# Designs tried in a protein design chat: VHH binders against Abasic site processing protein HMCES (HMCES). Part 7

Target 1, 269 residues: Abasic site processing protein HMCES (HMCES), of Homo sapiens (Human) (q96fz2)
Amino acid sequence: CGRTSCHLPRDVLTRACAYQDRRGQQRLPEWRDPDKYCPSYNKSPQSNSPVLLSRLHFEKDADSSERIIAPMRWGLVPSWFKESDPSKLQFNTTNCRSDTVMEKRSFKVPLGKGRRCVVLADGFYEWQRCQGTNQRQPYFIYFPQIKTEKSGSIGAADSPENWEKVWDNWRLLTMAGIFDCWEPPEGGDVLYSYTIITVDSCKGLSDIHHRMPAILDGEEAVSKWLDFGEVSTQEALKLIHPTENITFHAVSSVVNNSRNNTPECLAPV

## First folded at step 1 (VHH)

Design d6 (framework vhh_ozoralizumab_d1)
Fold by ESMFold2-Fast, scan of step 1:
Structure d6 (fold): chain B 269 residues (1-269), chain A 121 residues (1-121)
Amino acid sequence: as target 1 above (269 residues)
Amino acid sequence: EVQLVESGGGLVQPGGSLRLSCAASGFTFSDYWMYWVRQAPGKGLEWVSEINSGGSSTKYPDSVKGRFTISRDNAKNTLYLQMNSLRPEDTAVYYCARSPSGYDEWEFDYRGQGTLVTVSS
């Protein structure tokens, strides 16, 4: 997974993340650094994306079931990184394999500190190799969406008002992530950055790509992954597996260039 | 201080064999995935082999598969590369490298000074 869409305006995104805390109270996640959130139909590594994480990471004695939403850099910068420029990290930490996560220190150490997050997206993109050509066919991959009288469908969205109807009740894709905190050696703000855990593709996606992000399907899985105060690393890792509860459609090559940031990136062809 | 010290390089004729060693110190060797990478004259770094922390899983690119074997001795903090059926295009400085990342591609945070392997008649 190396490309996502996360285009919802901040208020719509916040409402889409409504949840219940341990006391059963309905809540919206509290924002950290909301001005760093940049909606886009075409998010690539090194850009910021919104993630959910436990409030306990920021506030001593906070209820670990309460959630913060914060933009984080895609591409984990380990806490031990010694250089001044994160872009000069010699290796790629966009994704983290589930089968080796406890063997690789860049991921094992933050996992041991409970630094689990849920990466939010409208969906993600993958490029299918086309038989007989060197071209690849991009697909937009996302949770199945529930139809309502008030919500539209992507195929019927032909104006800003119709697109609003599609997205008002959109079920966001929730991917398992690991984050770390890096303190610049020259001083400055702590950098929060994340990686997306990957697994083998499910049967339904195997013809598109051989790997997929570890998707947390439903609030129970999301809550257990985030709640590092009550759920151990060992128990949380049991949530990491392929899912069949996913859908997709082909999109145009407009998405290929990460500089293109329009609804055409995810519109069906 | 993390140190990786390679040895075993030298001049060898095409079809010959060499065994490289890497002595690791300054960290818990058995916790880390390890790599061999090489740099041919005038070229960039090329991944040569990968081994997991316990030594049970190894991977190779097609260019060396079947000819090179990576292994490790965690009790001795030593990484090895057995190179058989050497070809002129295997001429390079070979580096021992430590991987901090769980990403699917090769990666490393430290490497040694390297050991030169020259394959020529």
Scores: ipSAE 0.005, ipTM 0.173, lowest interface PAE 10.6, mean pLDDT 85

Design d7 (framework vhh_ozoralizumab_d1)
Fold by ESMFold2-Fast, scan of step 1:
Structure d7 (fold): chain B 269 residues (1-269), chain A 119 residues (1-119)
Amino acid sequence: as target 1 above (269 residues)
Amino acid sequence: EVQLVESGGGLVQPGGSLRLSCAASGFTFSSYEMYWVRQAPGKGLEWVSEISSSGSTIKYPDSVKGRFTISRDNAKNTLYLQMNSLRPEDTAVYYCAKDSYEYGDFDYRGQGTLVTVSS
C-alpha cells in the first residue's frame, strides 16, 4: 500500500469516526494538531494522514479506550534515528510486513511500547501489472458501502449529483498501523510518523496485487488494536490477517501522478 | 547482512536457453515476493517476472511470456528464471530483487548476472 485517498472535510471525517468507549458511551475522537490535516484524493508517503490512537499515549492515567485523531507523517521515522533530516532514512518504512514485524527493530520497539494506531482513508490504490505489457492498471480499493446499495453501485453509471451523496455516510477504511515518536537531534517539535502493516492479499484482490494492508474490519477489531492499556502486543497481532470484506473498481491513470488531487483520481472508468 | 547473489548468465546463441539462479540470505525468503528485472545496455530497468511468496501467483510481460519461467525453492532460499527461445533483445544484466517493484523500489537488489544473446 503506497497511495490512499482521504478527502473528507475535517468535520465529516470526525463524525465518520464516532465510536463507543469502554463504558458504552458514544464519543467523537479529540483532535490533536487539526490544522495539519490536508484532505486529498491522492496521498503519498511522506505526506500527513489522519490516524486514531489511544488517549493514554498523551495523558497519564487516561482511559485507554478513549481515542485521539491526529495527522501523522506516512513513513515511520524510528525514535533512535540520528540524522537531522528524516527523508534521509536509508530504508523504506511506508509499510511493514506482518510476518517479520517482530524481527525488525524499527517496528518491534514502538510495537513493544504499545504504539498502535488505525490509519484512516476513503480507500487505497493499487497498480495491477497487466498481462502483456509493462503498463499498470490502477484500482481504488475500499470497504463495501451501505449507501452504494441504495443509490446504486459506486461502479455503475451514476450521475454526478448521486455520486456526491455516497460521501455523506462513507465507511472509512481502517488500516492497522504502528507509529513512533522522533525528537530532532537539533531540537524542535516531536515528529509522529506511522507505517501501515501489510499482509498477503485476500483471494478477491490476488489478481490486482500480492499484498494488501492489514484491515481492521469493524469496531471490535479497531478498539482492540488501539487499546494498548488492556490488549497486549501478542493479542493485538491476532487481529492482523487478510480480509475478503473489500471491494474495488478500476480508475484512470490520472491517479498515477501523486500531484493530481481531484475526484477523477477515484472515479470509475 | 541481506544478500542476493545471481548466477547462470553467459553468452548464448539466439534460440538458446539459460537458467538463472539467485541465492538469498539474511532474511526470511519464504515471506517475500521476489522479482527478476533486467537492464539492457543504455536502457533503464525493465520488469521481467514476479512470483508470490508461496509461488502460487506468477506474472510476466508479453515480451517474455511463454519463453521465461520464474520459480522458487523456499527450502533452499533460491529464486530461478528459466529462459528459453532467447532473442538478441533479451541481452541485459539480470537482477534478483525483493520488495515491491510496483513502487520502483528494491530492497537489497543483487550485483546481477550478464546475459548476452548473439550469433
Scores: ipSAE 0.005, ipTM 0.285, lowest interface PAE 10.0, mean pLDDT 85

Design d8 (framework vhh_ozoralizumab_d1)
Fold by ESMFold2-Fast, scan of step 1:
Structure d8 (fold): chain B 269 residues (1-269), chain A 121 residues (1-121)
Amino acid sequence: as target 1 above (269 residues)
Amino acid sequence: EVQLVESGGGLVQPGGSLRLSCAASGFTFSSYWMYWVRQAPGKGLEWVSEISGSGGSTKYPDSVKGRFTISRDNAKNTLYLQMNSLRPEDTAVYYCARDEVDTAMEYFDYRGQGTLVTVSS
């Protein structure tokens, strides 16, 4: 996974993340650094994306089931990174393969500290490489959505009011992530950055791409992944596997250029 | 530390054959899709072939389909490209590549130094 859509306005995104804590209390996640959230139909690595993480990461005695939502840099910068410029990191940390996560120091160390997060998106993009052509076909991949009687398909010709109705009840894609905290050697603000864990594609996606993000399907999986106070690394990693509960449609080549940030990026072709 | 070292390039006559090898180290080779890509003089990178970690799935563009065969030996951590019926337009530097980012775009986390293949009389 190297490209997502996360375009919802902050208030709509927040409501889409409504949840219950361990005691069954209905809650909304509390924002940190909300001004760093930049909605886009076309999010690439190094941009900031919203993630959910346990409140216990910020408050020593907090209930580990309570959630914070914060923008983090996509592309994990390890806490041990010695250079002054994160862009000088010698390897790509956009994704973290599930099969090597415990072998790589960049991911094993933050996992040991409970630094698990849930990466939020409308959905993600993948490019299908086909036999006989040098062109690739992009697809937008997302959770199956609840169908309402007034809810239409995502079409470029739909009215603005009908488009807004689709997003009001959109089920956000929830991907398993690992984050780390990096303190610049010369001083300055702590950088929070994340990677998306990847797994082998499910049968339904195998014709599009051979890998997929590790999707946490439903509130039980999301809660267990986030709750590092009660759920061990070993138990949490059992949640990391392919899922068939996804859908997709082909989109136009407009999405290929990460600078394009319009609804056309995810509209069916 | 990930290393990919290509070998087997050289000068060959049109219609000839070459077998390229890529020695991989520093990662669990069998867990990664591997790729051959090439760059002809004055042109961009062109995807040539790809192979799944198990070797059970392979793909080729029409420009090389039927002439090139990608394979791997996971016990030896080695990737191969058998090139038959070579044409002058196959002249390029050939790179072994790995994709840790898990995207279908032309974005590889690692490529080797490349091996030159020249097809001419």
Scores: ipSAE 0.013, ipTM 0.414, lowest interface PAE 7.4, mean pLDDT 85

Design d9 (framework vhh_ozoralizumab_d1)
Fold by ESMFold2-Fast, scan of step 1:
Structure d9 (fold): chain B 269 residues (1-269), chain A 121 residues (1-121)
Amino acid sequence: as target 1 above (269 residues)
Amino acid sequence: EVQLVESGGGLVQPGGSLRLSCAASGFTFSDYAMYWVRQAPGKGLEWVSEISYSGGSTKYPDSVKGRFTISRDNAKNTLYLQMNSLRPEDTAVYYCATEGWYDDSGSFDYRGQGTLVTVSS
């Protein structure tokens, strides 16, 4: 996964993340650095995206089931990185394979510290190879959405105008992530950065791409992934697998250029 | 700057063997999974093999399983591919690649220049 959409205004995004803590109380996640949240239809690696993580990462003795929402850099910068500029990192940490995550120190160490997060998006993009040409067909991939009175689930038949009305109740895609904290050697602000765990694609996506993000389908999976105070690394990793509860539609080539940030990026063609 | 330099390619007859090497620099080699990928003339990139950072885990597609063996020497920052029982369809430019390539996330920037393997009588 190397391109997402996360365009909701901050207040709409916050309400979309309403949850229930361990005691059954309804809550909204509390923001850290809300000014760093930049909505976009076309998020690429090295940009900031909102993630959910346990309050216990920031507050000693906090209930580990309570959630913070914070923008983090996409592209994990390991705590040991010695250069002053994270963009000089010599390797790509946009994604982390589920089958080798416990073998790679850059990911195993933060996992051991409970640094699990849930990466939020409207959905993600993948490019299908077209036989006989170097052209690729982009697709927008997202959770099935609640049916409306006028139309069924969102799909290729829905107009762009109809799409705008669904954002008020959009079910955000929730992807399993790992984050780390990097302190610049020369001083400065701590950098929080993340990677998205990837798995083999499900049957439904196999014609589009051979890999997919590890999607946490439903509040039980999200809660267990985030709750590092009660859920061990071994138990949390059982949540990492392909899911069939996903849908998609073809989009225009406008999305190909990460500089394009308009609703046309995810509109059905 | 990440640099990957492949070597060991050449012309070989069907049934023959070749050993490819990849010299890596510019990153902590021992922290990363490594990959061999190939591109036959007029075709797309095909994943050939992968190895975990420690060398404890390897994976192969059915097309090369049992014939190719990936290995690494972390002390020398070098990746290897032992190719046995070569077939004409193995003719391709072989590339050394690091983390993320298999997911097609833009990690192609960490692919080397390649080494040509030609299997022909």
Scores: ipSAE 0.000, ipTM 0.212, lowest interface PAE 10.6, mean pLDDT 83

Design e1 (framework vhh_8cml_1)
Fold by ESMFold2-Fast, scan of step 1:
Structure e1 (fold): chain B 269 residues (1-269), chain A 123 residues (1-123)
Amino acid sequence: as target 1 above (269 residues)
Amino acid sequence: EVQLVESGGGLVQPGGSLRLSCAASGRTFSDYAMGWFRQAPGQEREFVALISWSGGSTDYSDSAKGRFTISRDNAKNTVYLQMNSLKPEDTGVYFCAADYSGWDEYSGEYDYWGQGTQVTVSS
């Protein structure tokens, strides 16, 4: 996955992430660095995207089932990186293959520290190869959405006011990620950055692309992936597999240019 | 920023083989999807083959499928095109190109191009 949509305003996004902690208490995730969140219909690597992670990463003795939401840089910069400019990192860490995650130092080390996160998006984009040409057909890929009398569907919104109703009850895509913390050698703020774990594509997506993000389908999977205080690396990795609970539709080439940031990027075509 | 230099072109008989190499300089080579294109005199450039940044995804034109194989070595900053069963129609200047796609996505336009290497298939 190399392009997502995550356009919800901060308050809508926060409500979409409502959850229960281990004691059954209803909660909203607490924000860190909310001013770094930049909503967009067209998020590319190196931009910041919101992720969920355990409160225990920030507070000693915190309940590991409590969640923080924080913007992180897409493209993992390993903690051991010694140069001053993270763009000089030799390897692309936008995605991390599930089959080699325990073999690659960049991913194995943070995973061993429990640095698991859930990457949030409206959905992600993939480009299907059109035979005999260098052109691609883009698709927007997302969880099946429940239909209510109020929310409707993406294609049913006929005015700007109705577009807000589509998103009020939108089920966010929840992708398994690994993050790391990099401290600039010349000083400055700690950089939090993440990678999305990828798996073989499911049958439903195989005609679009041969790989897909590891999607955590439902609150049980999300809770287990995040809870590094109670769930070991070995147990958490059992959650990493393809899912068929996904839907998609073709979109226009407007999305191809990452500078374009309008609803047209995900509208059906 | 990537600089691309092709090599391996030459003259071969129909049915012969050639292996093209494209050496990239720059510390971000592994961030780029790599493609091979070709152009015959007076024709438009046409797509031949594509490999994603990770090497996990490849694609070929209909004319190349089954005869050509694209591969890459990210440790050596090199992409290769193995061409078998060459035909006179394969004659042209072969260009390598780099496209920043993040991972396995294709952005639709290539950012950097080499100068090309001549391939001639003739009896």
Scores: ipSAE 0.000, ipTM 0.166, lowest interface PAE 12.5, mean pLDDT 83

Design e10 (framework vhh_8cml_1)
Fold by ESMFold2-Fast, scan of step 1:
Structure e10 (fold): chain B 269 residues (1-269), chain A 121 residues (1-121)
Amino acid sequence: as target 1 above (269 residues)
Amino acid sequence: EVQLVESGGGLVQPGGSLRLSCAASGFTFSSYAMGWFRQAPGQEREFVALISWSGGSTDYSDSAKGRFTISRDNAKNTVYLQMNSLKPEDTGVYFCAAEYDYWGSDEYDYWGQGTQVTVSS
C-alpha cells in the first residue's frame, strides 16, 4: 500500500469516525493538530494522513477506549533514529510486513509500547501488472458501501450535488498501523509517524496485487487494535490477516502522478 | 501512466565509461527502491545495483563492485548508474526497476524498456 485517497473535509471525516467508548457512550474523536490535516485524492508516503489512536497515549489516567484523531507522517521514523534528517533513514518504513513485525526493531519497539493506530482513508490504490506491456492498470480499493436513496455510487454521480451524497455516509477504510515518536536531535517538534501493516492479498485482490494492507473490518476490530490498555500485543496481532470484505474498480492513469489531486483520480473507467 | 525511461547507453571501448539515467514518472519516486539489471544475448536477466528509497544504502553485484556507482536524485525523479572500467562482459541491455514493498527484495514493481550498452574494441 503506497497510495491512498483521504479527501473528506475535516468535519465530515470526524463524523465518519463516530464511535462508542467502553461504557457505551457515543463519541467523536478529539483532534490533535487539526491544522496539519490536508485532504487529498492522491496521498503518497511522507505526506500526513489522519490516524486514530488511544487517548491514553497522551493522558496518563485517560480511559484507553477513548480516541484521538491526529495527522501523522506516512513513513515511520523510529524513536532511536539518531540523524537529524528523517529522509536519511536507510529503510523504507511506509509498510510493515505482518510476518516480520516482531523481528524488526523499528516496529517491535513501538509495538511493545502499545503504539497501535488505525490509518484512515477513503480507500487505497494499487497498480496491476499487465502481461506483455510496460503499462500498469490502477485500481481504487475500498470497503463495500451501503447504497441509499441519498447516497449515490461513484460511477453514477452526474452533478456536484450527487457527488456530495456519495461521500456523506462513506464508510472509511480502517487499516492497522504502528506509530512512533521521534525527537529531532537538534531540537524542534516531536515527529509522529506511522507505517501500515501489510498482509498477503485476499483471493479477491490477488489478480491486482500480491499484498494488501491489514484491514480492520468493523468497530470491534478497530476498538481492540486501538485499546492498548486492555488488549495485549499478542491479542491485537490476532486481528492482522487478509480480509475479503473489500471492493474495487479500475481508474484512469490520472492517479499515477501523485501531484494530481482531483476526483478523477478515483472515478471508475 | 507509470514510466521508467532509460538513457545513456551506447558503444564504448574496453576501459571506457558510461553514465546511465532512468527518468521516472507516474508514481512517488522517493518511496521506491531503485535497481539496475542487465541482460546479455542468450542469458538471463541479472542484478547489477540497488539503491534504497532515501539513497542511504546501496548494494552491488560482485561484477559491479568497485567499478559501478548507483545514485539517485529524488528532486528530479531520476536514478543513475555510473559505469567505469567497462569490460566486454558488461555488454547487454540495461533496465531500471522500482520496488516498493521491501528494500532488498528481488521482486520489482515497475520496469523500464532498457538501454543498450555495447563494450567492444
Scores: ipSAE 0.000, ipTM 0.149, lowest interface PAE 15.9, mean pLDDT 84

Design e11 (framework vhh_8cml_1)
Fold by ESMFold2-Fast, scan of step 1:
Structure e11 (fold): chain B 269 residues (1-269), chain A 124 residues (1-124)
Amino acid sequence: as target 1 above (269 residues)
Amino acid sequence: EVQLVESGGGLVQPGGSLRLSCAASGRTFSSYAMGWFRQAPGQEREFVALISWSGGSTDYSDSAKGRFTISRDNAKNTVYLQMNSLKPEDTGVYFCAARPYGSYWSKESEYDYWGQGTQVTVSS
């Protein structure tokens, strides 16, 4: 997974993340650094994306079931990284394979500290190699959306007015992530950065790409992944597997250039 | 939007073969997963087979495995169901159905577009 869309305005995104804590209290996640959230239809590694994580990471003795939403850098910078510029990291941490997560120090260490997060997106993009051509076909991949008279689906909304209805009740894609905290050796603000865990593709997605992000399908899975105070690493990793509860449609080549940031990036062709 | 028209049904003897075709018209046929369902008189609609939008993935009901083959030709906007070793229990109206944007599930409720059906009768 190397490209996503996360374009919802901050207030809409926040409401889309409504949840219940351990006591059954309905809540909205509390923002950290909300001004660093940059909505985009075309998010690439090294940009910031919103993630959910447990309040207990920031407040000693907080209820671990309460959630913070914060922008984090896509591309995990390990806490042990000694150079002053994180862009100097010699290896790619955009994704983390589920089968080797406990073997790689960059991921095993933060996972052992409970640094699990849920990466939020409208959906993600993948490029399929086309038969008989050197061109690749991009696809936008996302949760199936509920259909109502008021809120349509992305595949049914071909006008600007209809697109507003699509986004009003959009079910965000919730991907399992691991984050770490890096303190610059020469001082400065702590950098929070994340990686997306990947698994083998499900049957429905195998014609597009051989890998997919580990998707947490539903609030029970999301809650267990985030709640590092009550759910051990071993138990949380049982949530990491392919899902068939996914849909997609072909999009134009506009998305290929990561500088393009328009609704055309995810519009059906 | 897609419109579906089935053909190829008919009367055959047990052990015979039929090839059903489903011609699709409309936008984005190549982005649709396609399924075949059947309905016997007085019974609910039953899943038979499905094929992903690219043709790389297929799935079958237990009764169809080993006997039926689903395929598609995206250049012709057509999906096919090759039925071999037909049994009287295969008798029914066969429906072609489309699920938009490449996802596939065997659940009837997840298919947005349906053909009118073609009759398959297997009898001596």
Scores: ipSAE 0.000, ipTM 0.158, lowest interface PAE 16.5, mean pLDDT 84

Design e12 (framework vhh_8cml_1)
Fold by ESMFold2-Fast, scan of step 1:
Structure e12 (fold): chain B 269 residues (1-269), chain A 125 residues (1-125)
Amino acid sequence: as target 1 above (269 residues)
Amino acid sequence: EVQLVESGGGLVQPGGSLRLSCAASGRTFSNYAMGWFRQAPGQEREFVALISWSGGRTDYSDSAKGRFTISRDNAKNTVYLQMNSLKPEDTGVYFCAAGRLYSSTYNYPSAYDYWGQGTQVTVSS
């Protein structure tokens, strides 16, 4: 996974993340740095994306089941990085393989500190190789959605009013991530950055791509991944596996250029 | 913030005892939980014992339970590991470490912010 869509306005995104804490209280995640959230149909590495993480990362004695939502840079910058410019990091940390996550220092260190997050997206994009050509077919991949008469169809050429209703009840994709905190040597704000854990593709996606993000399917899995106060690293890693609960459709080549940021990126061909 | 120096290691026979000390420098020692880790020859660093910032809570690895006791003296900025009934498999370099820790992660070396250089413990006849 190298491209996602996360275009919902901040208020819609926040409501889509409603949850229950350990005591069964209904809650909305509280924002950190909300002004850094930039909605987009075509998010690439180095841009900021919203993630969920435990409140306990920020507040001593907070209930570890309570959630914060914060924008983080896509592309993990390890806490030990010594250069002044994070873009000068010598290796790609956009994704980390589940099978080697405990072998690589860049990921093992933040995992040991409980720095687990859930990366939010409308869905993600993958490019399928086409036989007999160098052209690749892009697909938009997302959770199955509940279909209603009033929600409209994704990619339909309907009125703007009907199109907006599709997203009001959209089930966000929830991907397992690891984050780290980097303090610039020259001073300045702490940089929060993340990587998406990847697994072998499920049977349903195998014809599109051989890898997929580790998707946390449902509130139980999301809660256990985030709750580093109660759930050990070893237990949390048991949640990392392929899922078959996923759907997709082919999209236009408009998405190929990361500078394109329009609804056409998601529209079915 | 905190600098840590271990001492008290040495050679001891099976069934013997050793007391390790970890001296901390800095005014913030009493704000940190303290752990002991060990690294046996050819193995990874593993958790041995934990003591909370106040000394009110302790935890031990299964191999250390009933044989080892961790304690701290915040007035002296020192943590101790009393090791009794030592076995050859306890041989290794023992490290003390400091961190602001959580119940789910204190077993992992990466959860700790500060580390000592280690002291050698050898249990042999």
Scores: ipSAE 0.000, ipTM 0.194, lowest interface PAE 17.9, mean pLDDT 85

Design e13 (framework vhh_8cml_1)
Fold by ESMFold2-Fast, scan of step 1:
Structure e13 (fold): chain B 269 residues (1-269), chain A 119 residues (1-119)
Amino acid sequence: as target 1 above (269 residues)
Amino acid sequence: EVQLVESGGGLVQPGGSLRLSCAASGRTFSSYGMGWFRQAPGQEREFVALISWSGGSTDYSDSAKGRFTISRDNAKNTVYLQMNSLKPEDTGVYFCAADFTGWYEYDYWGQGTQVTVSS
């Protein structure tokens, strides 16, 4: 996964992340650096995306089931990286393969520190290789969505008016991530950056792409992935597997250029 | 479409050297990031090295760093992997891969070239 949409206004995004803590209390995640959240239909590596993580990462003695939402850089920069320019690692840390996560130092060390996060998106994009042409067909891939007034899910056949109304109740895609904290050697703010864990694609996506992000389907999976105070690395890794609970539709080539940031990027063709 | 064809594999003794080549055809080669991956007998495919579209940035696995060098010749549409100080554990099929979208996903793969390091 190398491109996402996360365009919801901050207040709508926050409400979409409502959750229950371990005491059964309904809560909204608390923001860190909300001014750094930049909504976009077309987010690429090196840009900031909102992630959920445990409050315990920021506050000693906090309830590990309570959630913070924070913008983080896409492209994990390991805490031990000693060069001034993190771009040398950008090509290898946008995604992290599930099968080698415990073998690669860049991912094993932060994972051992409990630095698990949930990467939020409207959905993600993949480019299907088309036989007989030099073009790739982009697809927008997302959780099935419930239609407001009808049973069933929203899809390519629905009117533009229905698509405009869906965002208030959109089910965000929740992807398993690993983050790390890097202090620039020349000084400056601590950089929080993340990688998305990838798995083999499910049957439903195999004709589009051979890999997919590790999607955490439902609040139980999200809660266990985030709660590093109560859930061990070994137990959390059991949540990392393909899911079939996903849908998609073809989109136009407008999305190909990451500078294009309009609703046309995810609209069905 | 993009086609990748690897060459340069073979049998070498421990401590020897090999230079792998990957010839690319199809869309503009100079627009793609390129990588080398390998698959050892009975193991999963693993990352070895990558090079950016311009050649200005490279990265290596821990096992390859200091022994292998990735380079590219955009005029010849070719990427290379120079492998020095080869060890038996380097044995495997080596694959060339292209990142067509620029988003660090490798969607085009060659057929692979066999590298065997044995006495």
Scores: ipSAE 0.000, ipTM 0.086, lowest interface PAE 22.7, mean pLDDT 83

